# Designs tried in a protein design chat: miniprotein binders against Mucin-6 (MUC6). Part 38

Target 1, 185 residues: Mucin-6 (MUC6), of Homo sapiens (Human) (q6w4x9r395to579)
Amino acid sequence: GHCSLEGGSFVTTFDARPYRFHGTCTYILLQSPQLPEDGALMAVYDKSGVSHSETSLVAVVYLSRQDKIVISQDEVVTNNGEAKWLPYKTRNITVFRQTSTHLQMATSFGLELVVQLRPIFQAYVTVGPQFRGQTRGLCGNFNGDTTDDFTTSMGIAEGTASLFVDSWRAGNCPAALERETDPCS

## First folded at step 7 (miniprotein)

Design zn31 (from zn0 with L13M W17K)
Fold by ESMFold2-Fast, scan of step 7:
Structure zn31 (fold): chain B 185 residues (1-185), chain A 83 residues (1-83)
Amino acid sequence: as target 1 above (185 residues)
Amino acid sequence: SDLEERLEREIEMVEKKLEELEERAKKGGISEDVKKLIEEARELVERAKEALERGDLFEAAVLLIRAFLLLRRAARRLAEEEE
């Protein structure tokens, strides 16, 4: 299965359902019992700079009990807060430069991530067949049915992307919303 | 259990880098945009410390990701402004 994060804020699920959202936070992209050591793939979205007001992908994170690998738009790769030179290899994960504009994270457990650094930061997630029906998060449930791809973290199938996306927030992100509504900001 | 020790080390690292940026900012000549990035990073670091004190390791780890990203963004913007 393939899931993509493209065009700044556009997502296509493993079951090929496309949607957009406008939140700024860290979001759970993929959780599965197939990921070792309580692993999760996450995406960080932030507001654009001076010439744009939309949200865009700024980093992709793989977090487990052993590793906290962050691949960010500034082309820095860290694990557990420390910058790493590429290729970077652990027992089960290798991060390397696939092309001048693309990084790849390959794993031994059926997850592959390709990140486009330029001209637009984008991510492509591939999972093996062992993940079928065993995924949850922004990439959907990979069950072959697009009608329940907006299943929230509480297990409820929603009709709107906004409620679905909000349910997969990781860490509270109150500062951005309060500042936008404050007339003095 | 080693996760808590790793997060404590990460907080020490980000705190040191944040203090360095805050000290550079006090010398003047930086934009409001850079000041806001530094202030937001400080807020995230303090929230991460609170999460760690509560034993919420997942929350602390997630908050530190954003803190590091904002710190590197602030450092880059500051370097650009000095050119």
Scores: ipSAE 0.643, ipTM 0.847, lowest interface PAE 1.2, mean pLDDT 83

Design zn33 (from zn0 with F68Y)
Fold by ESMFold2-Fast, scan of step 7:
Structure zn33 (fold): chain B 185 residues (1-185), chain A 83 residues (1-83)
Amino acid sequence: as target 1 above (185 residues)
Amino acid sequence: SDLEERLEREIELVEKWLEELEERAKKGGISEDVKKLIEEARELVERAKEALERGDLFEAAVLLIRAYLLLRRAARRLAEEEE
């Protein structure tokens, strides 16, 4: 399955449901019992360009009890707060430069992340078949049915993206529906 | 736990960096955008300390990641403004 975070604020779930949101927070992209040591993949969004009503992806994070890997828009990779030179290898995770504009995080547990650094910071998540029906977060539930892809952290299927996205916030950030006042108004 | 000990060390390092940028901001005549990044990072660091005291280790980790990213953006903009 493939999930994508593109164009700053567009998401396509593992079941190919597209949506967009506006928010400045860390969001859970993927949680699954298939991820070791309570692992979670997360995305950090912040204000985009000159338009403060738009948001964009600024970092992707893999957090577990052993690792806190941050791949950020400024091309720095850290683990547990320490900057790492690429290629960087742990027991189960390797981060390397795939091309001049792309980084890849490969894992031994069926998760792969490709990050486009330029011209726009974007992320592409690939999971193996063992994840089918066992994912939750912004990338959806990977069950082959798009109608329940907006399943909140509380297990409720929503018809719209806003409550779904807000339910996957981490770190007590403002709600995605709450937009800052336009500087022109 | 090992994670708790790592987070305590990270908070210490991030807060030292935050203090350095705050001091630089007082002398540098910096833009409002950079000041806002530093102020938001300060708030996140304080919230991370609170989360750690409550034993919410993953919340503390998430808040520290955001604080660190804001400080890196502030540092880069400061470097650009000084050129």
Scores: ipSAE 0.275, ipTM 0.688, lowest interface PAE 3.5, mean pLDDT 80

Design zn34 (from zn0 with L69I)
Fold by ESMFold2-Fast, scan of step 7:
Structure zn34 (fold): chain B 185 residues (1-185), chain A 83 residues (1-83)
Amino acid sequence: as target 1 above (185 residues)
Amino acid sequence: SDLEERLEREIELVEKWLEELEERAKKGGISEDVKKLIEEARELVERAKEALERGDLFEAAVLLIRAFILLRRAARRLAEEEE
């Protein structure tokens, strides 16, 4: 399955359901029992430099009990707060420069991430068949049915993106950012 | 835990960097946007400390990610403004 984060704030789920949001927070993209060491993939969204009403992807994060890999729009890659030279290898994860404008995070557990650095910061998530029906988060549930792709963190299937997106926020966002995300999906 | 120890070290690192940026801000000559980034990062670090005290390691880790991103942005922008 493929999930994409494109054009600053557009998302297409594993079941190919497209949506857009205007949130400025850290969001859970993918949680699954198939990820080792309580792993989760997350996305950080912030205001664009052009307009404060626009939201853009600024970092993608893989967090587990062992690793906190952050791939940022400024082209810095860190693990557990330390900047890393590429290629960077751990036991199960390798981060490397795929092209002059793309980084790739390859794993041994069926998750692959490709990040476009320029001209627009974008991310592409690929998961193997073992993830089918085993995913939660902004990328959807990967069950072959788009009607329940907006399943919230409480397990409720929503008809619209706004409550779905808000349910997958991670961390407390400042009041000003929450105000900006509340009325619009 | 090992994760808790790593988060404590990250907080020490980000706290020192944040204090350096806050002192530069007090000297004046920086934009309000840079000051806001520093202030927001301070709030995230304080909330990360509170999360760690509660034993919520996931929350602490997530808050620190955003704090580091804001601090790198502030430092980069500050360097550009001083050029």
Scores: ipSAE 0.471, ipTM 0.781, lowest interface PAE 2.0, mean pLDDT 82

Design zn35 (from zn0 with L69M)
Fold by ESMFold2-Fast, scan of step 7:
Structure zn35 (fold): chain B 185 residues (1-185), chain A 83 residues (1-83)
Amino acid sequence: as target 1 above (185 residues)
Amino acid sequence: SDLEERLEREIELVEKWLEELEERAKKGGISEDVKKLIEEARELVERAKEALERGDLFEAAVLLIRAFMLLRRAARRLAEEEE
């Protein structure tokens, strides 16, 4: 399955449901029992540098009991607060430069992340078939049904993105504002 | 180390960097934008310490991510101002 964070604030879930939001918080992008060491993938959003009224993805985080890997829009990669030269490898995770504008985080547990650094910071999440029906967070539940992709952290299926997004905040932050999706933009 | 020990080390790292930038701010000659970033980072670090004290390790972890990002932005802007 594929989930994408594009164009600053657009998200497409594993079941291909698109949505958009305005928010300045850290959000849980993906949690699953398939991730080792209580792992979670998170996304950090902040005010956009190209438009003061918009917010955009500024970092992607993989957090577990062993690692806190942060890939930031300033092209710095850290693990547990320390900057790392690429390629960077742990037992289960390798972060490397795929192209001059893209970094990849490859794992041994069926999760892959590709981050576009320029011209706009964007992220692409790929998960193996073992994750089917076992994901939660902004990327949806990966069950083949888009009607319940806005399942909150409390297990409630919402009809709108704003309540869904707010339920996945990973810190005390202002409530997100829902934005219209525009496939022609 | 467990997550709590790693977060304690991160707090030590970010506090050292923050103290350096705060000393720079006290001497003047930096913009209000940079001062604001330093002040916001200080608040995030204090909140992270409080979260750690109450055992909220994941909140502490995400607050520290934001603190480091603000300090890198402050350092970058400061370098630009020195040019």
Scores: ipSAE 0.425, ipTM 0.726, lowest interface PAE 2.4, mean pLDDT 82

Design zn36 (from zn0 with L69F)
Fold by ESMFold2-Fast, scan of step 7:
Structure zn36 (fold): chain B 185 residues (1-185), chain A 83 residues (1-83)
Amino acid sequence: as target 1 above (185 residues)
Amino acid sequence: SDLEERLEREIELVEKWLEELEERAKKGGISEDVKKLIEEARELVERAKEALERGDLFEAAVLLIRAFFLLRRAARRLAEEEE
């Protein structure tokens, strides 16, 4: 299955349901019992452009009991707060430069992430068939049915993207980020 | 290793960087935009410490990611202003 984060704030779920949102927070993209060590994939969205209503993907995070890998739009890769030179390899995860404009995070557990750095920061998530029906988060539930792709963190199917997206916030989005200053500009 | 231990070490790293940037700001000659980035990063770090104290490890991790992002932006803008 493929999930994509494109054009700043567009998402297409594993079941191919497209939507857009305008939040500035960290969101859970993917949680699954198939991910080792309580792993989760997350996306950081922040203000972009000259308008505070515009948001863009600025980082993708893989967090587990062992690793906190952050891939940022400024091309910095960190694990547990320490900057890493590529290729960077752990026991089950390798982060490397696939092309001059793309980074890839390959794993031994059926998750693959490709990040486009330029011209626009975008991310592409691929999961193996073992994840079918066992995913939750912004990328949807991967059950082959798009009608329940907006299933919230509480297990409720919503009719609108905004309630769905808000339920998958990983952080409290501090008041400071609501200030009338564009941190992306 | 334990996520909590790693978050504690990450807070130490970001605190050190924040303190260096805050000292730089006190000497003057930096823009208001950079000062705001440093102030926002400080707020995020304090919230991360609070989240860690109450055992909210994912919230702490998320707040630290945002803090690092703001500090990198502040550092880049500072470098540009010095040219």
Scores: ipSAE 0.056, ipTM 0.538, lowest interface PAE 6.0, mean pLDDT 77

Design zn37 (from zn00 with R72L)
Fold by ESMFold2-Fast, scan of step 7:
Structure zn37 (fold): chain B 185 residues (1-185), chain A 83 residues (1-83)
Amino acid sequence: as target 1 above (185 residues)
Amino acid sequence: SDLEERLEREIELVEKWLEELEERAKKGGISEDVKKLIEEARELVERAKEALERGDLFEAAVLLIRAFLLLLRARRRLAEEEE
């Protein structure tokens, strides 16, 4: 299965359902019992440009009981807060420069992440067949049915992206960001 | 190593960088946008310390990621303004 985070704020789920959202927070992209040590993949979105109506991907994070790997649009890679020179290898995870504009995180447990650094920060998630029907988060549930791809963290299937996305927030967003209004409203 | 100990170390690293940027800001010659990023990062670091003290390790981890990314953005903006 393939999930993509493209064009700053577009997502295509593992079941190929496309959607867009405008949010400024950290979001759970992928959780699964197939990920070791309670692992989760997360995406961080922040404001883009002068316009406050648009948001874009600024970092991708892999968090488990052993690792907190952050790959940022500023081309900094850290694990547990410490900057790492590439290639960076652990027993189960290797982060390396695939091309001049792309970084790859390869794992032994069926998860692969490719990050495009330039011209725009984007992420591509690949999971093996063992993940079918066993994923949750912004990338959907990977069950072959797009009608329930907007399943919230509470297990409720939503018809629209906004409630779905908000349910996958990780941590509390700053209060100041909640006071902003759409310039068109 | 305990996850809590790793988060404590990470807070120390992020806070050291934050303090360096705060000292740079006190010398003047930086934009209000950069000052705002540094101030927001400080607030997130303090919230992360509070979360850690409560034993909310996941919230502390997420807040530290956001603080770190704001400092990277502040560094980038500062470099652009000096060009």
Scores: ipSAE 0.487, ipTM 0.791, lowest interface PAE 1.9, mean pLDDT 82

Design zn38 (from zn00 with R72Y)
Fold by ESMFold2-Fast, scan of step 7:
Structure zn38 (fold): chain B 185 residues (1-185), chain A 83 residues (1-83)
Amino acid sequence: as target 1 above (185 residues)
Amino acid sequence: SDLEERLEREIELVEKWLEELEERAKKGGISEDVKKLIEEARELVERAKEALERGDLFEAAVLLIRAFLLLYRARRRLAEEEE
């Protein structure tokens, strides 16, 4: 299955359902029992430099009991807060420069991430067939049915993206972001 | 725990970077946008410390990711402004 984060804040799920949202938080992109060591893939969104009314992907994070790999739009790769030179290899994960504008994170457990650095920061997630029906997060549930792709963290299928996305916040949004005043919508 | 020790180390690193940027901001000559990034990063770091004190390691880890990203952005923009 393929999931994409493109054009700032467009997402296409593993079941090929497209949606867009506006948010300035860290979101759970993919959780699955197939990920080792309680692993999760997360996406960080922040205000766009082009327009403050728009948000864009600024980093992709793989977090497990052993690793906290951050790949940022600033072309910095860190693990557990320490900057790493590429290629960077652990036992099960390798991060390397695939092209002048693309980084790849390859794993031994059926997850692959390709990140476009320029001209716009974008991410492409590929998972093997063992993940079918066993994913949750912004990339959807990978069950072949798009009608329940907006399944919230509480297990409720929503018809709209906004409640779905908010349910997948990774922790609480910081107090600084809570001070942002939105018009009543 | 190993994770708790790693988060404590990350907080120390982030605090050092943040203090350096805050001292640079006091000297003036930086844009309002960079000042806001530094202020937002400080807020995230304080929230991360509180989360760690509560034993909420996941929340602390997530807050630190955002803090690091803001500090990298602030440092790059500051370097660009000083060229």
Scores: ipSAE 0.388, ipTM 0.717, lowest interface PAE 2.3, mean pLDDT 81

Design zn39 (from zn00 with R72W)
Fold by ESMFold2-Fast, scan of step 7:
Structure zn39 (fold): chain B 185 residues (1-185), chain A 83 residues (1-83)
Amino acid sequence: as target 1 above (185 residues)
Amino acid sequence: SDLEERLEREIELVEKWLEELEERAKKGGISEDVKKLIEEARELVERAKEALERGDLFEAAVLLIRAFLLLWRARRRLAEEEE
């Protein structure tokens, strides 16, 4: 399955449901029992430098009991707070420069992340078939049904993106607001 | 736990970076934007320490990520301003 974070704050879930939001927080993007060492993929959003009223993706984080890998829009890669030169390899994760504008995080457990650094910071998440029906977070539940893609952290299906996004905040942050449907406006 | 020890070490690293940036700010010639980044990073670090004291390792880790990103951004912008 494929989940994308594009155009600042536009998200398309594993079941292909698009939505937008306004938020300045760290959000749980993907949690699954298929991720080793209690792993989770997270997305950091902050105020955009391009527009005074917009928010955008500023970093993607993989956090587990062993690793805290941060890939930022400033083209910095860290693990457990230490800056790393690429290619960077751990036991199960390799981060490398795929092209002059793209970084890739490849894993041994069926998760792949591609980050576009320029001209706009964007992320693309790919998961193997073993993740089907076993994901939770902003990327949805990957069950083949888009009607319940807005399932909150408490297991409740919501009709709006803002309540869904708010339930996946990590830390004490302001509430998210639902964005305009047209991402190009 | 190992995670708790790693978070404590990361807090020490981030505190060192904050001290360096705060000392640089005292010399003058730093923009309001950079000052705001440093102030927000300080706030996040204090919240991370509180989370760690409560045993909320996940929240502490998340707050430290945000603090680190702000400090890196502040360092980069400050370096560009000094050129």
Scores: ipSAE 0.184, ipTM 0.622, lowest interface PAE 3.7, mean pLDDT 79

Design zn4 (from zn00 with A61I)
Fold by ESMFold2-Fast, scan of step 7:
Structure zn4 (fold): chain B 185 residues (1-185), chain A 83 residues (1-83)
Amino acid sequence: as target 1 above (185 residues)
Amino acid sequence: SDLEERLEREIELVEKWLEELEERAKKGGISEDVKKLIEEARELVERAKEALERGDLFEAIVLLIRAFLLLRRARRRLAEEEE
């Protein structure tokens, strides 16, 4: 399955459900029992530009008991707070420059992350078939049914993205504001 | 635990960087945008310390990641303004 974080505020789930939001927080992007050592993928969003009304992806984090890998829009890669030269290898994870504008994090456990650094910071998540029906977070539940892709951290399927996104906040942050189409025009 | 010790060291590191930036800000000549980044980073660090005191390691980690990101942005912006 593929999940994407694009254009600063757009997300497409593993079951291909698109949505938008604006928030200034760290969000659980992917959590699964298939990730070793309590692993989780997280996305950090912050205010962008001068207006402060727009937000964008500023970093992607892979956190486990052993690793705290942060790939940020300033093109710095850290693990456990220390900047790393690429290619950077651990036992199960390799981070390397795929192209002049893209970094890739490859793993031995069926997760791949591609990050576009320029011109806009974006992320693309790929998971193997073993993750089917076993994912939770902003990327959805990967069960082949888009109607329940907005399943909150408490297991409730929501009809709108705002409550769904807010349920996946990590840390006390302001509530996300969903960018909805005006129902009148 | 090793994780708690590592978080304590990261808090010490970020506080040293914050103190350096806060001292620089007191001398004047930096933009309001940079001052706000420093203030936001300080708030996140204090919240991370509180989370660690409560034994909420995950919350402390998440807050520290955000603090380090803001701190690097402030340092980069300050360097650009100084040139």
Scores: ipSAE 0.561, ipTM 0.817, lowest interface PAE 1.5, mean pLDDT 82

Design zn40 (from zn0 with R76Y)
Fold by ESMFold2-Fast, scan of step 7:
Structure zn40 (fold): chain B 185 residues (1-185), chain A 83 residues (1-83)
Amino acid sequence: as target 1 above (185 residues)
Amino acid sequence: SDLEERLEREIELVEKWLEELEERAKKGGISEDVKKLIEEARELVERAKEALERGDLFEAAVLLIRAFLLLRRAAYRLAEEEE
């Protein structure tokens, strides 16, 4: 499955449901029992003037009992608060520069992250088939049904992206803003 | 268990950086935007320390990520203003 965070604030879930939100918080992007050491992939959003987006992706974080890997839009990679030169390798995770504008985090457990640094910070998440039906977070539940992709942290299917996104906030921070949309526009 | 020790060390690093930026801000000549970023980062660091003391490791980690990113933004903005 493939999940993408593009254009500052657009998300496409593993089941290919697109949505947009505005928020200035850390959000659970992917959580699964398939991730070792209680691992979770998270996305950090903040205010941005780039492309006139109100909020945009500014960092992607992989957090587990052993690692806290942060990849930020300013091209710095840290683990447990210490800056790392690339390529950076742990037992199960390797972070390296794939191209002049892309970083990749490869893992031994079926998760791959590719980050575009320029011209706009974007992230692409790939998970193996073992994750099917076993994911939670902003990337959806990966069960082949888009109608329940807005399933909150409490297991409720929501009709709006903002309520869904707010349920996956990590820590105490402002609620996401719902984008006003006209279904015919 | 290992995460708790790592978070304690990370808080020390982030707090040292925050103190350095706060001292630089006290000398004056910086914008209100930079001052707000530093003030918000201070609040997040204090909340992260409280979360860690409660044993809420996930909350501490999340707050510390946000504090770190605000400090990076403040440092970059401050460098631009000194150009």
Scores: ipSAE 0.006, ipTM 0.356, lowest interface PAE 9.6, mean pLDDT 76

Design zn41 (from zn0 with R76L R77E)
Fold by ESMFold2-Fast, scan of step 7:
Structure zn41 (fold): chain B 185 residues (1-185), chain A 83 residues (1-83)
Amino acid sequence: as target 1 above (185 residues)
Amino acid sequence: SDLEERLEREIELVEKWLEELEERAKKGGISEDVKKLIEEARELVERAKEALERGDLFEAAVLLIRAFLLLRRAALELAEEEE
């Protein structure tokens, strides 16, 4: 199954449901029991340019008990906070330059990530058939039914993208923390 | 800094959730798998606090995200168990 993160904040789920959102947080793209060591794929979004009306993907993170691999729009790859030269290999993961404008993260456990660096930072997630019905996050549940693709982190199917997306925030959201704080003067 | 204050608030929120799950675990009737997730999340929250104290904001943020992911999984598994 294929999930894409394109343009400003356009997402197509594994069940081919398209949606768009506005967000400036880190979000869970994919959680699954099929990912080793409690692995999760996450996306970092921030404001695009000077305008506050649009947001865009700025980094993709693969996090597990062993690894914290960050691929940034600045073409920097780190693992556990240390910059890595490509190709970079661990036991189960290889990050390498697929083309002049694309990086690939290949894994031994059925997950593949392709990141477009230029002209616009975008990501493409591929998972093997063993993930069917066993995914959670912004990429949907991969069960062949688009009506429940907006399943929240609490297991509730929502009718709108905004409630769905908000449920998959992974923390570190300054706007959410400050929204209800009154000015002191 | 603004980021440091934000991380302090996020640690407080995650720690409150962690404490609620730890209290539920003390009452019994949950699996060893869920207990391990809660215990690991506690360790990560403490490490995030230490990183923040050192001024390592990036490491603190990552450890906190990792703790949050474990708590989400624990909460979902607990909802399925509900003995």
Scores: ipSAE 0.000, ipTM 0.147, lowest interface PAE 17.0, mean pLDDT 73

Design zn42 (from zn0 with R77Y)
Fold by ESMFold2-Fast, scan of step 7:
Structure zn42 (fold): chain B 185 residues (1-185), chain A 83 residues (1-83)
Amino acid sequence: as target 1 above (185 residues)
Amino acid sequence: SDLEERLEREIELVEKWLEELEERAKKGGISEDVKKLIEEARELVERAKEALERGDLFEAAVLLIRAFLLLRRAARYLAEEEE
């Protein structure tokens, strides 16, 4: 299966359903029991200066009990907050420069990530057949049926992308909270 | 846990970096955009500390990622303004 994050805020799920959203947060792209050490793939979206989007992808994250790998649009790769020189290898993960404008994260557990750094930050997720019907998150459920691709974190199939996307927020961003009364100076 | 210990160390390091950037911001004629990035990063770090106190390691890790991204952006803009 193949999921893509393109053009700032366009997503195409593993079952090939396209959608666009305008959220600004960290979002779960992929959770699966096939990922070791409670692993999850995530995307960070923030406001950008691009005229055609309120939000843009600014980083892709792989988080597990062992690793916190962040690949960001400023071309810095970190693990557990520490900058790494490429190629960077762990027991099951290798991050390397595929081309002058692309990085790749290869794993031993059937997940591959390709990140385009320039001219526009974009990400491409590939998963092996063992992930079929066992994925959750913005990339969809990978079950061969696009009608339930907007399945929320609570297992509800929604008709709109906005409720689906909001259910996969991670770290509950300040901008997503209801307006709070500012303290008096 | 090992993850909890790593997150505690990251918070210590990011707190020091925040203090340094806040001091640099006071000295230069910096833009409101840079000030906003530093303020948002401070808020995320405080929320990460609270998540860690609750034992929510996943939330703490996610909040710290966003804090670091904002601080790197602020540091870049601040350096450009000081040239």
Scores: ipSAE 0.597, ipTM 0.830, lowest interface PAE 1.4, mean pLDDT 82

Design zn43 (from zn0 with L70M)
Fold by ESMFold2-Fast, scan of step 7:
Structure zn43 (fold): chain B 185 residues (1-185), chain A 83 residues (1-83)
Amino acid sequence: as target 1 above (185 residues)
Amino acid sequence: SDLEERLEREIELVEKWLEELEERAKKGGISEDVKKLIEEARELVERAKEALERGDLFEAAVLLIRAFLMLRRAARRLAEEEE
């Protein structure tokens, strides 16, 4: 299955359901029992400075008990807070430059991540067949049925993206007072 | 080291960097964008400390990622403004 994060704030799930959101937080893209050491793939979104999106992807994170790999739009790769030269290898994960504008994170457990650095920071997630029906998060449940792809962290299938997306927020995100008192559109 | 010890060490490093940027901000002459990034990073660090205190290591780690990203962005913008 393939999940994509494109154009700043557009997502297409593993079951090919497209949606857009406007949040600024860290979000769980993928949780699964197939990920070792309680692993999770996450995306960080922040205010966009470009005219095409109100929010943009600024980093992709793989977090487990052993690793905290952050690939950010400033082209810095860190693990557990330390900057790493590429190619960078751990027990089961290799991060390397695939092309002049793309980084790849390859794993031994059926997860692959490709990150486009330029001209727009974008991410592409590929999972093997062992993940079918065993994924949770913004990339959907990968069960071959798009009608329940907006399943929240509480297990409720929503008809719209907003409650679905909010349920997959990770960590505490401070509210921007100016945005709440003068909302746009 | 165990994960808790590593997160405590990481908080110490982030807080030291944050304090340096906050001290620079007190001298004035920085943009509102940079000031806001520093303030957002402070809030994230305080929430990370609270998460660590209650034993929520995953939440602490996630909040620290955002804090580091905010501080790198603030430092870059500040350097551009000063040069």
Scores: ipSAE 0.484, ipTM 0.759, lowest interface PAE 1.8, mean pLDDT 81

